# VH-VL binders against Sulfurtransferase Alvin_2599 (rhd_2599): the designs that were tried, part 24

Target 1, 107 residues: Sulfurtransferase Alvin_2599 (rhd_2599), of Allochromatium vinosum (d3rpb9)
Amino acid sequence: MVNEIDSESLSQRLADTEDVLLVDIRTPAEIAQGMIPDALQLPMHLIPIRMSEIPKDRDVVIYCRSGARSYQACAYLMQQGYGRVLNLRGGIIAWARHGLPIVAPEG
Below, E stands for the ipSAE of ESMFold2; O stands for the ipSAE of OpenDDE; V2 stands for 0.75 times the mean of E and O plus 0.25 times the DockQ between their complexes.

## First folded at step 18 (VH-VL; framework fv_acimtamig)

Design v4 (from u1 with light chain N26D; at its last look DockQ between E and O 0.77; V2 from the best seeds 0.80)
Fold by ESMFold2, look of step 18:
Structure v4 (fold): chain C 107 residues (1-107), chain A 120 residues (1-120), chain B 106 residues (1-106)
Amino acid sequence: as target 1 above (107 residues)
Amino acid sequence: QVQLVQSGAEVKKPGESLKVSCKASGYTFTSYYMHWVRQAPGQGLEWMGIINPSGGSTYYAQKFQGRVTMTRDTSTSTVYMELSSLRSEDTAVYYCARDFYGSGSEGDYWGQGTLVTVSS
Amino acid sequence: SYVLTQPSSVSVAPGQTATISCGGHDIGNYYVHWYQQRPGQSPVLVIYYDSDRPSGIPERFSGSNSGNTATLTISGTQAMDEADYYCYAWDSQTYVFGGGTKLTVL
């Protein structure tokens, strides 16, 4: 029931300048070690009070370290009426193993 | 230093409402989320809800939906929790707690607690 | 709608390792936080995000979370560690505390 996208497909959509929002639900300590460029930083435990920041009318890719926590976040958001959320399969680990861009949150 | 100072103890009758205040100092009030948690005598902790002082958005535990209202006053750096239609089971110590997100390694901060007793 | 299950009591001898469990279905897919509460005092966060310690919390406090169980571990327990301990998590529907565990050092 949770829709997923792999790193290669997401990278291609970004290269094609598609209108997709990335959401990083990891902890500040994890993000300090690197994140996917331009991702909205929205820690998992604050999703209930911050979900209004997530649009319902464009694709949203949610990621965590390995994809397990972000899968749960996607399931929750779908139950809340977010029909266009996608889980990044394998999380930022898979993204990094494909050699895709990782940036510092302030550089 | 961060301080959360709550209003004093209250005694209520069933059917009344309570309103507890939590005054924050020592930090940027609107930058941190605030939780309310209660603890009945001899019992564990029970989460009630969370408020974003920036804009005033809230999210409540389902058990309290329809009875609880959380508000804030940014000019006094104060968060309020109101619980209506009180019953004796609402007797508890009520805490405000600043969420740990945004605190770096400092964790969270809790108010001193407010005892509310509901009895006939 | 999670129920976070903790033992009601744990007893350890001074210097031994105390282990407090927090059971929940697939709790390893969420972040678990731990609070210490001494009698008459407000709770104190001792572990957050499964395994991180706030500054000022001794290194003998550690946490782990996988599968259906999160665990708070206190090595080299001391009399000052006697308290109630609560796990806490957002369970994809609400925020929930475990029922609490009273740690006794004797």
Scores: ipSAE 0.801, ipTM 0.931, lowest interface PAE 1.0, mean pLDDT 94
Fold by OpenDDE, look of step 18:
Structure v4 (fold): chain C 107 residues (1-107), chain A 120 residues (1-120), chain B 106 residues (1-106)
Amino acid sequence: as target 1 above (107 residues)
Amino acid sequence: QVQLVQSGAEVKKPGESLKVSCKASGYTFTSYYMHWVRQAPGQGLEWMGIINPSGGSTYYAQKFQGRVTMTRDTSTSTVYMELSSLRSEDTAVYYCARDFYGSGSEGDYWGQGTLVTVSS
Amino acid sequence: SYVLTQPSSVSVAPGQTATISCGGHDIGNYYVHWYQQRPGQSPVLVIYYDSDRPSGIPERFSGSNSGNTATLTISGTQAMDEADYYCYAWDSQTYVFGGGTKLTVL
């Protein structure tokens, strides 16, 4: 079972501490429309080859548009020994719906 | 402008190894991942693996784990794919393909393919 | 292993609409890409991320993906569209191609 966190809980946690890594697995076109601040951009299809960039000793929240793709990504990472990954329930859609901050990507 | 030029056709015997090269030009070589895909005669496309821009990381299809090795040489802008312990069913056209994720609407680019025939 | 299922062949008269399906469990949760391969040529990306077209690909090519089926649609099919078409996706484990569909323009 993939652990999940909702937008409000994530927002509160990010306000309280910086011990959470956000990972955005969406496409460049999606990210161009806005992203959650300070998220690591890691395309979903590159997770197997880039997962060494994802720490195992801290909480990692993975998100996509709606939470569907990121759920699968979390499941994969769990199979690879990641025990502290969480799926952002509702994805960035839910995040935005709650009025939480979205920024343009750098570059 | 972007070109992927692969090495020529090869004939191998069972048990031997093949090594296909893919020379890239017309873009920043160290900015793109490269895929290898093969196609047996009259059959469909089969993904083999991916290598990162630096060549320091690879991810292979489970079917080829332990038998395939992908490398790249930045100095020559060339990617290599080696397949060992060849079998007759390894007879195929082998393609290198630049990952399209970074290119977006530009699409991806494929090499012209390299026919490798494995026959006793 | 995740499997993408395509019809082995599809036939269409010139000017008519060709539809090629790509079936997979909950494939709508993944992005599907489509490749065209003419005889003796390397594959060419015609649709990426379900419905986006690379530059240079005619507008008559379109794609959709929902539920358990991704679809490549070719409107106003032309003789030059005769080719094999492959759907392609990353299934959260590895990349997978469909079995391919031979499109014949009658």
Scores: ipSAE 0.808, ipTM 0.929, lowest interface PAE 0.6, mean pLDDT 94
ESMFold2 (binder alone), look of step 18: mean pLDDT 93; pTM 0.949

Design v5 (from u1 with light chain H25N; at its last look DockQ between E and O 0.66; V2 from the best seeds 0.77)
Fold by ESMFold2, look of step 18:
Structure v5 (fold): chain C 107 residues (1-107), chain A 120 residues (1-120), chain B 106 residues (1-106)
Amino acid sequence: as target 1 above (107 residues)
Amino acid sequence: QVQLVQSGAEVKKPGESLKVSCKASGYTFTSYYMHWVRQAPGQGLEWMGIINPSGGSTYYAQKFQGRVTMTRDTSTSTVYMELSSLRSEDTAVYYCARDFYGSGSEGDYWGQGTLVTVSS
Amino acid sequence: SYVLTQPSSVSVAPGQTATISCGGNNIGNYYVHWYQQRPGQSPVLVIYYDSDRPSGIPERFSGSNSGNTATLTISGTQAMDEADYYCYAWDSQTYVFGGGTKLTVL
């Protein structure tokens, strides 16, 4: 039921300058250790009150550490009418294992 | 010093409404989400809803949909929770609680609680 | 919506390790937070995001969350730790508290 995308496919779409929004649902402490460039920081426990910040008319890739929490977030958002959300398979761990960019949050 | 000060205890009759206030001080009021939680005598904690004071958006527990309204007044740094069509099982201590997101290592903050007794 | 199941009580001797469980279907796929409540007082957050500790909470409080169980662990348990403890999470349906666990230090 939940659509997924792997790290290599997402990296290619970003390299092709596709209009994709990334959402990091991890904790502030986890994000402080590194995040995928340009991701919206939206902690999982605030999704119900903040979901209006997620567009319904763009592809949105949701990620967490390993993909498990973001899978649940995607399932919830799909039930709320978000038809273009995708789970990043393997989360930021898989992203990092493929040697893809990790940046510090803005400070 | 973050402080959440709630309005005083109330006695209500069935069918009436209650409205509890929670006045915040010691921080930027609109930068933090606020929860409402209640606790019936001798029972556990029950989540009621959350409000974003910045724009006033809310999300309520399904159990309270249609009976609960949460609002805020940014000029007085105050959130309100109104519960209508009261029943005896609504007798509880009602708490406001500031969400821990954005607080660094401080965690959250809770009001002192407001006892509301519903009796005929 | 998920139910967060806690034992009604846990008893430990002073100085021993107390463990308080919070059971929920796939709870490891969510963040779990823990509250301490002493009689007549407002709850106090002791663990959030599974394992993070607010600055005023002693290091003997720790948390973990995997599979179907989150656990609050109190090492070197002291008489002052006697309280009710609640787990709390957003479970992709609602925000929910566990039923609470009374910790007794005997």
Scores: ipSAE 0.804, ipTM 0.933, lowest interface PAE 1.0, mean pLDDT 94
Fold by OpenDDE, look of step 18:
Structure v5 (fold): chain C 107 residues (1-107), chain A 120 residues (1-120), chain B 106 residues (1-106)
Amino acid sequence: as target 1 above (107 residues)
Amino acid sequence: QVQLVQSGAEVKKPGESLKVSCKASGYTFTSYYMHWVRQAPGQGLEWMGIINPSGGSTYYAQKFQGRVTMTRDTSTSTVYMELSSLRSEDTAVYYCARDFYGSGSEGDYWGQGTLVTVSS
Amino acid sequence: SYVLTQPSSVSVAPGQTATISCGGNNIGNYYVHWYQQRPGQSPVLVIYYDSDRPSGIPERFSGSNSGNTATLTISGTQAMDEADYYCYAWDSQTYVFGGGTKLTVL
């Protein structure tokens, strides 16, 4: 079973510490519409070949639009030995709905 | 402008290895992932694997694990796919394809294909 | 392993609408792409991210994806549309093509 974290809890945690890595697995077009600050951009389909960029020794929160895709990504990573990955429940939709910060991507 | 030119057709015997090349031009070679896909005669497309822009990482379909090796040579802008322990069922047209997942409006580019026939 | 299921063949009269389905468990949670392959040619991307159309692809091509089925729709089908069509997706484990659908324009 995939562990999840809600937007408010994540926001609070990010305010308290920087030991959490955010991973945005959405498409470039989605990201262009806005992203959660300081998230690592890692398209979902490249996870198998780029997962070495995801640490195993710290909490990692993976998010997508609604939480559905990121849930699957978390499940995959768990199968690959990642025990500290969490799915952002509700995705960036829920994040935005709670009025939490969204920024334009760099570049 | 973007072109992927693959090596010519090959005839192999069971147990041998094939190595298909894919020479890229018209874009920054070290900026794009490359996929390999094959298609047996009269059959569908089958994904084989992916290699990252630097060539330092690969991910292969489980079916080909231990038998396929993908490499790339930056100096010649060429990607290679080697398949060992060939069987008759490996007879297929092999394609290289540049970044075809999520390429979006940029489009994807495929090589012309390389027919490899495995026959005793 | 995850499987994408397509009908083996679809026939349509010129000017009519062709519909090609791609079935998969909860496929709506994944992005589906569609490739066209004419005889003797390399595949060409015709739809990406469920419903987006690459530059150069006619507007008569459209796509949708929800639940357990992704769909490629070709309106006003033309003779040149006769080809094999493959759905394609990453299933959280690997890349997967559908079995392909041969579209015949009568």
Scores: ipSAE 0.811, ipTM 0.929, lowest interface PAE 0.6, mean pLDDT 94
ESMFold2 (binder alone), look of step 18: mean pLDDT 93; pTM 0.947

## First folded at step 19 (VH-VL; framework fv_acimtamig)

Design w1 (from p2 with light chain S92A; at its last look DockQ between E and O 0.90; V2 from the best seeds 0.85)
Fold by OpenDDE, look of step 19:
Structure w1 (fold): chain C 107 residues (1-107), chain A 120 residues (1-120), chain B 106 residues (1-106)
Amino acid sequence: as target 1 above (107 residues)
Amino acid sequence: QVQLVQSGAEVKKPGESLKVSCKASGYTFTSYYMHWVRQAPGQGLEWMGIINPSGGSTYYAQKFQGRVTMTRDTSTSTVYMELSSLRSEDTAVYYCARDFYGSGSEGDYWGQGTLVTVSS
Amino acid sequence: SYVLTQPSSVSVAPGQTATISCGGHNIGNYYVHWYQQRPGQSPVLVIYYDSDRPSGIPERFSGSNSGNTATLTISGTQAMDEADYYCYAWDASTYVFGGGTKLTVL
């Protein structure tokens, strides 16, 4: 089973300055419309070749639009020995619905 | 214009190795991932692996683990795919394909294919 | 092993709509891409990220993906659309092509 975290809990952890890496697995077009601040952009289909960018010794929250795709990504990473990955329940949709900050990507 | 030009057809014997080259031009070579895909005669497409823009990281299909090696040479804008311990089932057209990530609406680009025939 | 299932062949009359399915468990939770391959030619990407269309690909090509089925739709099918079509996806374990569908324009 994939571990999940909701928007409020994630926001609280980020406010507490916890060392949490956010990973956005959405398409470039989706990300261009807005992303969670400081998230690593990692397209879903490149996870196998780029997962070395994801640390194993800290909490990692992976998110997509609604939480469905990121759930699958988390499942894969867990099989690859990532024991501290969490899926953002409800995705960026839930994040935005709770009024939490969204920014335009750099560049 | 973007072009991927592959090396010519080869005939190999079982147990030998093949090494196909894919020379890229018309774009920033170090900005795109490259895939290798093969197609046996009259069969479908089979994904073999991917190499990142720098060449420092690869990911191979489990079927080819330990037998395939993908490399790239920035100085010549060329990607290579080597497959060892060849068997008759490795007879196929081998394609290099530039990943669409980074290209936006351009899509991806494929080489013309390289036929490798493995026969005793 | 994960398998993407396509019909072996689909036939359509010119001007009619062709529909090619790609079945896979929870395939809607992954991005699906579609390739066209004409005889003796290299594959060409016609749909990526489920429904996005590369520049140069006619608007009559469209894609959708939900549940257990991704679908490539070709409206106003033309003779030049006769080809093999492959769906493709990473399923959180491996990269997989469908078996391919031969589209015949009658």
Scores: ipSAE 0.874, ipTM 0.946, lowest interface PAE 0.6, mean pLDDT 95
Fold by ESMFold2, look of step 19:
Structure w1 (fold): chain C 107 residues (1-107), chain A 120 residues (1-120), chain B 106 residues (1-106)
Amino acid sequence: as target 1 above (107 residues)
Amino acid sequence: QVQLVQSGAEVKKPGESLKVSCKASGYTFTSYYMHWVRQAPGQGLEWMGIINPSGGSTYYAQKFQGRVTMTRDTSTSTVYMELSSLRSEDTAVYYCARDFYGSGSEGDYWGQGTLVTVSS
Amino acid sequence: SYVLTQPSSVSVAPGQTATISCGGHNIGNYYVHWYQQRPGQSPVLVIYYDSDRPSGIPERFSGSNSGNTATLTISGTQAMDEADYYCYAWDASTYVFGGGTKLTVL
């Protein structure tokens, strides 16, 4: 069972300055059109070689465009011992529909 | 510009090891991941593994786990793939390929391939 | 282990549209990439991230991926497009190529 979080709840946790890491698994072209502030950019196809960059001792919210690919990423990471990963339900599309912040990537 | 030049063809006997080199030029070597892919004569492509040249971390296909080792030498911008305990079915062309992540719209780059023949 | 299933062969007449399928359970939840390989040559990436084209790849090459099928489409097929084509993806356990499809332009 993949744990999920919706956009409103995530927004509230960020507004409360909780220690949550966001991970954007979309392509560079998608990210260039906008991303959630402060997300780690980690394309899905590199998760196996880059998963050590994801901490196991913090809550980690993983997102993609619609939530479908990030659900698969969360399932894989849980299988690899990442017990605190959460899928952003509805992805950045749902986030944007709630009027929540979208920023240009830095670098 | 970007070039991946592999070591020459080899003939091996069963039980030996092979080691193929892939020398990179025309880009920042440690900024891009490198794959190894092989192709038996007349057959399809088979993914073997990936290495991060920056720190040397690797991820291997399960089929080759325990027989394959991928390393790099940052001073010569070279990636190596070693396959041990060779069998005749390891006869293939071995390719290195630079991952497309970080290349903008350029896609990926492949070495010319190295034919390794395992026979006895 | 995950299997990416491709037809062994596809034949089209010059100028027609060729479609090459890549089947996998819920493959639409992963990114699919496509390689072209001419005899005796190294593979060439023609589509990545489902539908993006590297610079230098003609616009007649396009890709889609949804449900259980990713598709490479070549419109206005030319004799030079005759080659083997492989789909490729990370399948939530490992990186895997499809078995390959020989495209013949009749």
Scores: ipSAE 0.790, ipTM 0.928, lowest interface PAE 1.0, mean pLDDT 93
ESMFold2 (binder alone), look of step 19: mean pLDDT 93; pTM 0.944

Design w2 (from p2 with light chain T94N; at its last look DockQ between E and O 0.89; V2 from the best seeds 0.85)
Fold by OpenDDE, look of step 19:
Structure w2 (fold): chain C 107 residues (1-107), chain A 120 residues (1-120), chain B 106 residues (1-106)
Amino acid sequence: as target 1 above (107 residues)
Amino acid sequence: QVQLVQSGAEVKKPGESLKVSCKASGYTFTSYYMHWVRQAPGQGLEWMGIINPSGGSTYYAQKFQGRVTMTRDTSTSTVYMELSSLRSEDTAVYYCARDFYGSGSEGDYWGQGTLVTVSS
Amino acid sequence: SYVLTQPSSVSVAPGQTATISCGGHNIGNYYVHWYQQRPGQSPVLVIYYDSDRPSGIPERFSGSNSGNTATLTISGTQAMDEADYYCYAWDSSNYVFGGGTKLTVL
């Protein structure tokens, strides 16, 4: 069972300056349209070889467009010993719908 | 233009090791991941593993864990794939393939393939 | 183990539309890529990230992915499209190719 967090809860935690890492697993084309601020860009298919960039000792929120792909990514990471990963329920779609900030990625 | 040129065909015996090279040119070598994929005669494609741009990290298919080693040499822009404890089932054409991540709309590029025949 | 299932062969008349399926449990939750391999040649990426097309690939190639099936569609099929086609995806544990589909242009 993958743990999930909704947009409002995530926003509140970020506002409280909690040490949470955001990971965006969407395609470069999707990310170019906007991303959640300060998110690590990590394409889904490179997770196995780049997961060393994901800490195990802090909360990590993984998101995609709608939450479906990131759910699978979380499941994989949990199998790899990541006990503090959470899926952003509703993805960036839900995030944007709640009026939360989206920025263009740095070139 | 992007080119991946692989080493020539090899004939091996069971228990030996193979080491295929893939020399890259026409792009920034240290910016792309590289895959290795093999294809047994008349069969489909089989993914073997991936190595990151720096060569400091690899991820192998579970089937080949403990038997495959992927490395890269920045000075020669060459990626290597070594497979040990060869068996007849390892007879295949081995391909290196540059990952499409980082290339945008260019897609990926494949080497011409290296036939390795394992027979007693 | 996760398996991507493709039909072994598909036949199409020139100018007609060819459809190649790639079945997998919840495959729509993964990105699917498609490779074309002509006899004696190395594979060529024709679709990536479900529906994106690399430059140089004709517009008649398109892809979709939802539910349990990814689909490669070739409209206005030409003789040069005769080849083996493989779907490919990371399945949350491994990288998997489909069994391949031989497309014959009649």
Scores: ipSAE 0.880, ipTM 0.948, lowest interface PAE 0.5, mean pLDDT 95
Fold by ESMFold2, look of step 19:
Structure w2 (fold): chain C 107 residues (1-107), chain A 120 residues (1-120), chain B 106 residues (1-106)
Amino acid sequence: as target 1 above (107 residues)
Amino acid sequence: QVQLVQSGAEVKKPGESLKVSCKASGYTFTSYYMHWVRQAPGQGLEWMGIINPSGGSTYYAQKFQGRVTMTRDTSTSTVYMELSSLRSEDTAVYYCARDFYGSGSEGDYWGQGTLVTVSS
Amino acid sequence: SYVLTQPSSVSVAPGQTATISCGGHNIGNYYVHWYQQRPGQSPVLVIYYDSDRPSGIPERFSGSNSGNTATLTISGTQAMDEADYYCYAWDSSNYVFGGGTKLTVL
């Protein structure tokens, strides 16, 4: 079962300065149009070789455009022993609809 | 100009090992992941594994786990693929391919291929 | 093992639209990439991330991916498009090429 978090809850945890790692698995072209601040840019097709960059011992929120691909990424990572991954429900689209910050990838 | 130049064709006997080199030029070697893919005569493409040249980390296809080793030498900008315990079914053209991540709109680049023939 | 299913061949008349399918369970929840391979040559990436086109690939090449099927579409098909085409994806367990489709332009 993949655990999920919605945009409002994630925003509150970030505002409370909780130690949460954000991971953007979208394509470079999508990220160039904007991303959630401070997210690790880790394209989905590279997850197997780059999963060591994702900690197992803290909360990690993984997002894509709509939440569908990041749901699959979370399922895979859970099978690899990542027990603290959460899918961002509705992806960056839902995040943007809540008026939450979107930045250029250099931020 | 990006180039991937592979070592020449080889003829091997069953039970031997092969080691194919792939020398990169025209770009920052450590900034791009490298795949290895093979193609048996008249057959389709088969993915073997990927290496990050920056730290040398690897991920192998399950089928080749235990027989394949991928390494790199950053001083010569070269990636190596070694396949041990060869069988006749390992006869194939072996390709290195630079992953498209980080290339902007360039896509990827493939080596010219290395034919390895395994015959008794 | 996960399998990406392609038809073995597709034939089209010059100028018509060719479609090449790549079937996989829930493949729409992953990214699909497409390679062209002419005889005796290395593969060439023609579509990546479902629908992105590398520079130098004609705009008549396009891709889509939803549900259980990804599709490579070549509009205005030309004789030079005759080749083998492979879909490729990471599917949460394997990096997999489809079996390949030979496109013939009659």
Scores: ipSAE 0.803, ipTM 0.932, lowest interface PAE 0.9, mean pLDDT 94
ESMFold2 (binder alone), look of step 19: mean pLDDT 93; pTM 0.945

